# Ledger of designs, part 43: VHH binders against Diaminopimelate decarboxylase (lysA)

Target 1, 379 residues: Diaminopimelate decarboxylase (lysA), of Deinococcus radiodurans (q9rtk2)
Amino acid sequence: MSLSRHALQDAAQRFGTPLYLYDAEELDAALWRVQRAFGDARIFYAMKANPNLNLLRRYAAAGVGFECVSLGELLRAEAAGAGGERMILNGPAKSDAEYAAAARLGATIVVDREEEVVLLPPGSRVLVRVNPAMTVSTHEHLATGTARSKFGLTPEQVPGTLAELRDAGHEVLGLHMHIGSAIEQAEDFTAAFARVTELRAHIGGLSVLNVGGGWSLNADLEGIAYEAHEAARVFGAELWVEPGRYLVASAGWLLTRVVGTKRTGRNFCLVDAGMTEFLRPMLYGASHPLYPMWDALATEVWDVAGPACESGDLIARGVPLPTPQRGHLLLIGEAGAYGASMSSTYLSRPRPAEVLWTGHDWQLLRRRETPQDIWAAEV
Key: E = the ipSAE of ESMFold2; O = the ipSAE of OpenDDE; V2 = 0.75 times the mean of E and O plus 0.25 times the DockQ between their complexes.

## First folded at step 25 (VHH; framework vhh_7pa5_2)

Design K3 (from Y3 with Y53W R54K Y103L; at its last look DockQ between E and O 0.65; V2 from the best seeds 0.00; counts 0 for: pae E 6.6 > 2, grease 25.3 > 24.2)
Fold by ESMFold2, look of step 25:
Structure K3 (fold): chain B 379 residues (1-379), chain A 121 residues (1-121)
Amino acid sequence: as target 1 above (379 residues)
Amino acid sequence: QVQLVESGGGMVQPGGSLRLSCAASGFTFSKHRMSWVRRAPGKGPEWVSDISWKGKSTYYADSVKGRFTISRDNAKNTLYLQMNSLKPEDTALYYCAKDTWELPNWGYDYWGQGTQVTVSS
């Protein structure tokens, strides 16, 4: 753990709990690892992992671009100071407002469907998303795996779509691919890269190959980067990558306070954060490291539960902890991605504040919502 | 096992400076946060400052912020505290402490013997 115990206690006192905390040193270290592994590749931060405008400004200042999947994310990238060539608009179901914003900003649009050829603004800069696992089915069912993805074109559709885009006057940069999430090994890309590089014979060279992201926190970045550069070399293309979770997850934590304990067949450590603040354990079955910020003589097994009136509001099940007491602080790690960004106001619970450790001081990134903020748009 | 040896204390006039050192051995120094803690006459221990394992993140008690600078040299397994603009209130026995996130999670699991700093008019 990189954060000072005293700084964490100070943050709880100054900003309250639950509280999202980020560490600038850890953010910088994650970006440096990607830059080191991928060399000259262009990096586009997939902001869905954590779209806080202050974090985006930090990335923009470092020359990082953004992958955006909504109007709101495009506007966040603009507010962070990114130029259009450092913006990507992706998504299978883009709205007219999203197309218009991308055109105004000069963003690169990722074409996900053949229909988009006639929907694009005039003179768009484009990539075509290919799903290398997608095949023409001869039955009503498909093989397991990524063949059922709603994203991207089949490899067979790509040559015609590229030709139509060029004929329509668009600036066709190349291809986009993204094979999934939690990718750890270079070998996980092998079949996908092989399928995509087969297209070289049909479509020729490209300016850009964007291989997406989806890397696990333990990913072999050097091996993945080698394979990605080899795929780009086949097309004579510049390599683009789209890390999200990898850049921010290990640099963020959720600081909670024990509100009480309950022993009713199982031992429950009840904390002031749950499914509305941090959905990952409930949605994905994710395990996150826990750091009790207290000590006690006895260590027992506890379920860590949130405040919602739902049986599934469990941060963790069956974890050993020193006996908790009301007021104790409990820190949840690897919470920098898909934590705050997936928080909600379900049960009319205000979203937490967010703070950044700069190396010397805390910087407020997001004030805590008031209850009134939750209904401010209701007339 | 773990040894922490402080040095560099002494007597100074108000406004003066001292530099404390702490030689560490018996553990992988570069993998641990380190702290300075002091005990003034008639008082209990007071945390002064801590520093991250690479030395890039530092934090200070309000009473010393702006006057004291913590640093480390991981190649020499040494922790430092540069103390400037010293006040009589800084008179204390200064300890080097090893921080750990192992249980007990709030402990400094090892302390040095301390070095005396005396600020007198």
Scores: ipSAE 0.100, ipTM 0.644, lowest interface PAE 6.6, mean pLDDT 88
Fold by OpenDDE, look of step 25:
Structure K3 (fold): chain B 379 residues (1-379), chain A 121 residues (1-121)
Amino acid sequence: as target 1 above (379 residues)
Amino acid sequence: QVQLVESGGGMVQPGGSLRLSCAASGFTFSKHRMSWVRRAPGKGPEWVSDISWKGKSTYYADSVKGRFTISRDNAKNTLYLQMNSLKPEDTALYYCAKDTWELPNWGYDYWGQGTQVTVSS
């Protein structure tokens, strides 16, 4: 971590808490790792991980494209200067507005179901998403490549759908696949790639193979890249990848302040960040590293609890912490992905500010919302 | 054994410059954030500046911002502090300090003996 305690304290003082922090050096490092591992593959940032416009502009400047799954994300990508081949529209249930925007922007559209053949704008550039029907050991919400998932066509449906798309006058570039999240080993992709490459005999060569993302933070990128390139080679295709979490998770933190403690049946460290700021612990049972920015003589076991009047609003359960006091700062790691992006105004709580460490100072990326911002659209 | 040895201190007139060095040994220098801390007579320790392990990130106390520059040479295991436009209030014993390994480097685990900087007309 390039950040010092003094910088962090300064951030808290200047911008308040809860506060999302990003490190430019870490962002660059993550991107570099992907670029190094995957070589000439085209990189499309999965925007849903973190859609902050400043981050998007940074990626755009680096030649990274965007995988978008909503109209808002398409428009964000546009605002960041992307379009055409640098933009992908994905999603299992696309709206007419999303199709229209994709057409306007020249985005590649990922066909997720057969019904989309007649819904696509004329002359669309398309990929067909394949569901490899894999069994993965991950949270149900994160398992996107299973037979039960709502994503993608079956391998059996792919040849016919490709033919229909071509007959309809669309430019069929190739295939898309996404196994899931938190994939660590290259071997986890072996079965999926094998399933997809079996289609070669039926559908012939392709221009593009998009293997999605879903890499864990400790993923064997080189191994994954090797297998992905091999799969693409089978089709004679260009390789596309869609990293999201991998690019931004480690580069972001959530800084929160202790508002109090409670000692009842359990010890509670009460902080000003909760489910409205950081939803992953509650929603996915995600565990994030915690860094108490204080010292104490005693270390005890604490539950870290947010301010929401919800029993499930816990950031962490049963973690060792020095005895906290009101006013202390707690830093939550790996919060650069699906932190700010999943924040809400539930309970009329303003979304936190976002700041970027440039190496020498803090840059404001998002101002803290005011309560009035929340109901600005209300009559 | 961890050792931090400061040098480069001395007496200068107001407006003068000094360059402090800290020679580090006994640990992997390139993996640790380093700081300069000073202690003026009758005052407690005051953080001056810190630098990340790769030297890409630097931070300064407001009192020295724009005048002091922290840098490091990992190949030489040396930390530097270029001090320009020195003021009498900069008079202090300057320490090189190793930040703790634990994120977010909240404290220091090793200090040098310090080098005296005196700014006086």
Scores: ipSAE 0.569, ipTM 0.855, lowest interface PAE 1.0, mean pLDDT 93
ESMFold2 (binder alone), look of step 25: mean pLDDT 81; pTM 0.826

Design K4 (from Y3 with W106Y Y108W Y110H; at its last look DockQ between E and O 0.02; V2 from the best seeds 0.00; counts 0 for: pae O 12.8 > 2, placed apart)
Fold by ESMFold2, look of step 25:
Structure K4 (fold): chain B 379 residues (1-379), chain A 121 residues (1-121)
Amino acid sequence: as target 1 above (379 residues)
Amino acid sequence: QVQLVESGGGMVQPGGSLRLSCAASGFTFSKHRMSWVRRAPGKGPEWVSDISYRGKSTYYADSVKGRFTISRDNAKNTLYLQMNSLKPEDTALYYCAKDTWEYPNYGWDHWGQGTQVTVSS
C-alpha cells in the first residue's frame, strides 16, 4: 500500500466519506508490469472494471486502447481521445446503435455469434471470439472458457464463420479468446491455447490474436505472456491483451468512516459505506483487505456493516479489528475494479466522490453527487 | 530484527541546510512506506513527511513543505531527508519510522533512536 495515512486523512477532511481513492503510482506500476511482461503486445483496457473518464484519459495518453461492451463505453473511449484503431467493441448482444458507432469510429468488432455476419456494417474490421469449449476443473470461477458459456463460437464454428465474414467483404483480422477470470498460472492457459492453435491448420495465419485478460492480481504475468506470444507466433499474429481488473484493482480503495458500533450477540462496526457504494461483498461474497486507520491491537472480531436497511449490507463478516470508535476511518482495499463502476443510487444515496493521488496532491476525478443529481432525469 | 539508525544531525544557523539519513535493516525496505517524525523540546511527536515504497509519492506537513525533501535509495536500504532553509522551529530530535498496515499492529511499528537537529545562532 503506497498511500500515506496522512494523505488519506487529508482526503477525508477535504472530500468527505465515503470516498473512492486511486493512486497514480500504483496505476503506473500495474501498467508497467503488463508492458514489461508482454513486450510489444497491444494493450486494450477493459474499461468495465473502472470507466472513470479521467482514468481513461491517462490510459489513452499512454497509448493504451480500450475494450468496450456498450455504446456508452465506446463514447467514453472517444471522449478520452482514443482513435478507432484503439477501440474494440465486444459483447454477445450488440445493438444497432453499437454497430453503427463502431463503424463510424473505425473500431474493431468482436464477432460473438454466427448471426452477426449479416448484422455487421459493410466493411467492418473484425475478430472472431472462440470459446475453447473446455472445463477448467482446477478453478470453478473460470467459467468464461467453458462449453456452457454464453460467449463466443465453438472451435468447430470458427472456419465457416471466418469464410462467411470474408465473403461478406469484412476485414478479418483474426481471433479473440478469453478463458476466464482470476487466472493465476500459465498452465491454466496451456490447454485453451492448444485448442485455439489447432485451428491454424484449418484457417491459416492471422493478423491478430487477442487473448483477453482475466488475470489474478498475483498472476505469473511472465509465464502467461510467454504462452500467449507462442500462441500468436503459431498464427504469425500480433498479440493483443485486454487487462481490466489487473490494471486498476490494487490502485484503488474505498475510504469509509465509522458511524458507531453495537454489540448484539455479534460485534458490529457500522460505517458510512455499504452495498450502494461497494456491491462486491454482498453480490459475490468477495473478500477485500481492510485497513483500520487507528493505532491499536486487534483483540476482537467484528462484522463491518453498511448503512442500508438490508440484512445483507455487510462489507465483511468476522474480521479482526482494533476496537472501532465513531469517527475512525477504515480503508477498503482492492476496490479500484468493479467498485465505483458498480455503485448505485439505491435508497437515493448519492454516489461518492472519486479522487486521484498524483504523487504530491489529490486531484478530483468525480464530484460527490447531490440528492438532486439522483432524480434530475425524472419528469 | 527491524533496525533503523538515523544520522546527519547537528548544529546549524538559521537558513542553513542538513541532510539526514536512516539506515534500515531487518525487513524488506522496498515493500514499506517510510516516514520522518520529529520531537521538539517540550512537545509531542510531529509528523514531518512520508514516502511511498518506490519513492514516487511524497507527502509533507505544512510546516516543512517546500523546504524539506524526502527520498529513498532502495538498493542501499536508506531513507533521506534534505532540510533546507532551516528555522529555529525545526530544532528537534528527528526519527525514521517504518509504517505498516499488517495485522495485528497498524501504524508506525518501529522507530530509530533519532538524530538531533539544532538551529540557532
Scores: ipSAE 0.175, ipTM 0.679, lowest interface PAE 6.5, mean pLDDT 89
Fold by OpenDDE, look of step 25:
Structure K4 (fold): chain B 379 residues (1-379), chain A 121 residues (1-121)
Amino acid sequence: as target 1 above (379 residues)
Amino acid sequence: QVQLVESGGGMVQPGGSLRLSCAASGFTFSKHRMSWVRRAPGKGPEWVSDISYRGKSTYYADSVKGRFTISRDNAKNTLYLQMNSLKPEDTALYYCAKDTWEYPNYGWDHWGQGTQVTVSS
């Protein structure tokens, strides 16, 4: 970690807590790893991981495109300076407004179901999402490539849909697939890639194969890249990838302050961040590294609990921490993805500020919301 | 201190086989991808093969695919390269290399001294 304790204390003092922190060096490092591993593949940042406009501008400047799954994300991408071939519209239930925006911006549209053929804007550039019907070892909400998932066409549906799209006058570029999240091993992609490449006999060559993302932070990128390139080669296709979490997760932290302690049936470290700021632990049972910014003589086992009046509002269970006191700072790691992006105004809690460490100072990326900001649209 | 020590090289006839070993120390072997790289006289380094940290994924240069097999034993901190159907063009100094993802220096951060493989009739 390039961040010093002093820098973190300074951030807390200047911007308050809870506070999202990002490290520019770590962002760059993650992107470089992907670029090195995948070579000439086109990279589309899965914006849903973290849509902060300042981060988007950094990626745009680096030549990275954007995979968008909502109108808001399309418009964010536009605001960041992206357009045309640098934009992808994905999603299982696209709105008319999203189709219209995609047409205006020239975005590539990922067809997720057969009936979209007649919904697409005229002359659209399209990919067809394939559901490889795989079973992956991940959280149910993160499993997007299973037979029972709401995403993609069956392999059997793909040839006919491609034909219909072409007949309708659309530019069919190729196929899209995404098997899930937190995929660790290249072998996890083997079956999916095999299933997709079997389509070659039926549909012929393609211009593009988009293999999505879903890589764990410890993923074998080189291995995944190798297999992905091989799959693309089968079709004679250009390879596209859609990393999200991998690019931003390790580069971001959530800084929270200890509000107090409770010793009842368990030891509770009470902090000012909870489910409204960081939803992943509650929603997915996600475990994140914790870094206490204090020292104490004794270390005990603690539950880290947020301020929400919800029994499930726990950041962590049974973690060893030096004895906390009110006012101490706790740093939560791997919070750059699906932290700020999944924050809410539940309980009328304002979303936290976001700041970037530039190597020598903190840059404000998002100001802390006020309650009045939350109410701004109310009459 | 990171150490990589290659062994198993030698002289063989075309069509012969060799098995190279690399003993690793000074780092957590099981957390790193490992590679074999070779250098023939008068030529630059040529990547030969990679193996993932768990040994589940293996990758090969086209020139050795189907003939060479990379493997590892993480319990022994050892990397292997089984070389079959050797050809004269396989003659080179073979290096064991440790992969790194440390920004901004990506690639291999440590190499052994190499073991000589000579394929000649």
Scores: ipSAE 0.000, ipTM 0.219, lowest interface PAE 12.8, mean pLDDT 91
ESMFold2 (binder alone), look of step 25: mean pLDDT 83; pTM 0.835

Design K5 (from Y3 with K56Y Y103L N105K Y110H; at its last look DockQ between E and O 0.06; V2 from the best seeds 0.00; counts 0 for: pae O 6.4 > 2, grease 25.1 > 24.2, placed apart)
Fold by ESMFold2, look of step 25:
Structure K5 (fold): chain B 379 residues (1-379), chain A 121 residues (1-121)
Amino acid sequence: as target 1 above (379 residues)
Amino acid sequence: QVQLVESGGGMVQPGGSLRLSCAASGFTFSKHRMSWVRRAPGKGPEWVSDISYRGYSTYYADSVKGRFTISRDNAKNTLYLQMNSLKPEDTALYYCAKDTWELPKWGYDHWGQGTQVTVSS
């Protein structure tokens, strides 16, 4: 944990709670690790992890491109100052508006299904997403089942689709792949890369191989980068990568305040953030580190619960904490990805403010919503 | 066994400078945020400054901003505090403290014995 306890107390006083906080030092460190491991590979930040425009501007200034999965994300990338050559439009069910925006911007379009050949704007820059159809691994987070996958083309479909795209006048850059999420080990890529590189004999060289992202926070980046570069070398291709969660998760936190406690069959530490601010524990069963900012004579086991009238509004279950009291601050770690971006206005709760620690002071990235902001579009 | 040994204190006149050092051993220094805390006569502990484990981020109490500079040398396992434009109210015993986020302890789990700074005419 890189943040000063005193800076965090200052942030709570100045900006209130719940509060999303990011650390520029940790953001820079994560990007540096990717750049160091992948060398000259082109990096496209998968902004679904955290699309805050101020963070996107930092990445754009560093020369990082963006992987976008909606019209809104394309427009965020444009607002951040990215040129079309640094934009990728992906997704299995692209809308006409998304195709049109990608054409206007000059973005690279990832073809996810054969039908898209006839749907693309004229003269599109394209990659074809291949599903290597690998056997389900012993790690569930790496599983991609052939019969259940909705992403990409089979290797058998790829040669014909590339040919059809070229015949239609599109600029075919190469292939895209993405084998899963929370990938830690280089060997998790080995079978997928082997299946994809077998295509070399059928499709020839490529300009680009985009291997996606999905790396765990503890990933062996050096080993993964080695395997990715070897796969790109088979095609004579430039390597592209799409980190999202890896770049931002460990650089962000959610700061909460204890509202109170209750002791029933279990001990509940009630905080001012829950499912509407931070959905990951409920949606993914995710476990996040907790950092109490107080001490006490006793440490007991607590469930950390949010303010919603929902039994499932639990940030954490069965965690040891020094006895909490109303007003105490509790920090939730690894919240920089899929935290604020997945927050909601359920129960008409306003979204939290977001701030960045620059190394010496806090920069406001998003003001706290007012209740009126929530219904501003209702007519 | 964690050891924190402060040095560099002494007597100075108002407007003078001192540089405090803290030699650390018995833990992986480069993995921990470090702080300076001071205790003036008749007062409780007062946080002075802290520094991130890589040294890139620093934060200061309002009373010392612009006059004090915290730094660290992770290769030498040493924490520093450069104290300029010293005032009589800076008179205190200055402690090097090891920060922790590990349960069950919040705050500082190890302290040095302190080094005395006295600012007087």
Scores: ipSAE 0.447, ipTM 0.820, lowest interface PAE 3.4, mean pLDDT 90
Fold by OpenDDE, look of step 25:
Structure K5 (fold): chain B 379 residues (1-379), chain A 121 residues (1-121)
Amino acid sequence: as target 1 above (379 residues)
Amino acid sequence: QVQLVESGGGMVQPGGSLRLSCAASGFTFSKHRMSWVRRAPGKGPEWVSDISYRGYSTYYADSVKGRFTISRDNAKNTLYLQMNSLKPEDTALYYCAKDTWELPKWGYDHWGQGTQVTVSS
């Protein structure tokens, strides 16, 4: 690990736990890998992975755009200095406020259903999202490109919708697709791209092909990039990509403190982080690497459990750990994506602070909320 | 003035090993990511490997993964490339390159003169 034990202990002491940690070096490295693999493709960061304003500003400075799926995300992008062609509005159920904000900011709007033709602001720049009706190997909640998903138009609907958009006076740039998240098989992308390129015979050339993201952390970026560029070439289109998790997941950790232990039917390592701080294990059954920041003579099998009064509030099940004691620090890896972004104030628990390792020191990116912050809007 | 000077190249038989070095000066070496890039005859530059400023993170092209190891000694301002199990297709001029730290452009702002690696029976 790039971070020393001392640095982590210092962070815990200065900012408390639970605590989200990011490494600037790792963030930069991930972006570089994407840029290197995809070449001239335009990169739009899927903000939902991690919307921290400081991270957004870093990406904006790097020339990265933003794929936004809510009014709040549009406004975050704006606050980070992005606008115009650097912004995409996506989503299956856009609000009037989101359409209005997109118009004001000049964002490209991804049309997800036929009804949007008459809902778009006049003269909008648009992409049409295609559902390739794929079966992918991922969690059901992460599969966005299946026939049963709530996302995108069928291939059969695409030609007519494109025509209607043009007739309505909108600037039709091209197509959008996104088959899921944490996709492990490159072949899934190949098949999806093949399905979309079949439309060439019906709709002609395009200005843009947006192939979304959904890359696993171990994805063959070069291979995916090759296939994506080939697909774009079929249409004579510029390639757009929307990485999110890939850019931020490995660059972030969640630092939590052992509150105590329990030995009943199972061994429980009780920590101060749970479903309110890190929802992915409970929601998706996600497994994350754990790094105990202590040593012990004995190693046993433990369940790592959070403080929520919920039976499902487990970070991990049946993991080998040195015998934990109250006060010990546990580091959870790959928590840079959909960690802080999915945190909640359930049980009136404040969201954790976020800090960035600059290579020399910790920079505060988000202060820890107080309970009063949680009910600030209550009357 | 930024200077990068490669050394350690030579001719080896297939299956052989070489260790390249790059001596850096004129900048704060420990604050920059460094890369190895190679150029084979008649081909464009090919990225080989890079290493983070602290040396913790290393990355490799698929063509060299498992055979090459990048490392650095920040105290000596030196970048290394251990090349094992060399193949004829590894024949190229090898450059050390300084990664730019300025956003938004990613890439290299300085290159060495290169060191020749020839793998031939």
Scores: ipSAE 0.019, ipTM 0.243, lowest interface PAE 6.4, mean pLDDT 92
ESMFold2 (binder alone), look of step 25: mean pLDDT 82; pTM 0.829

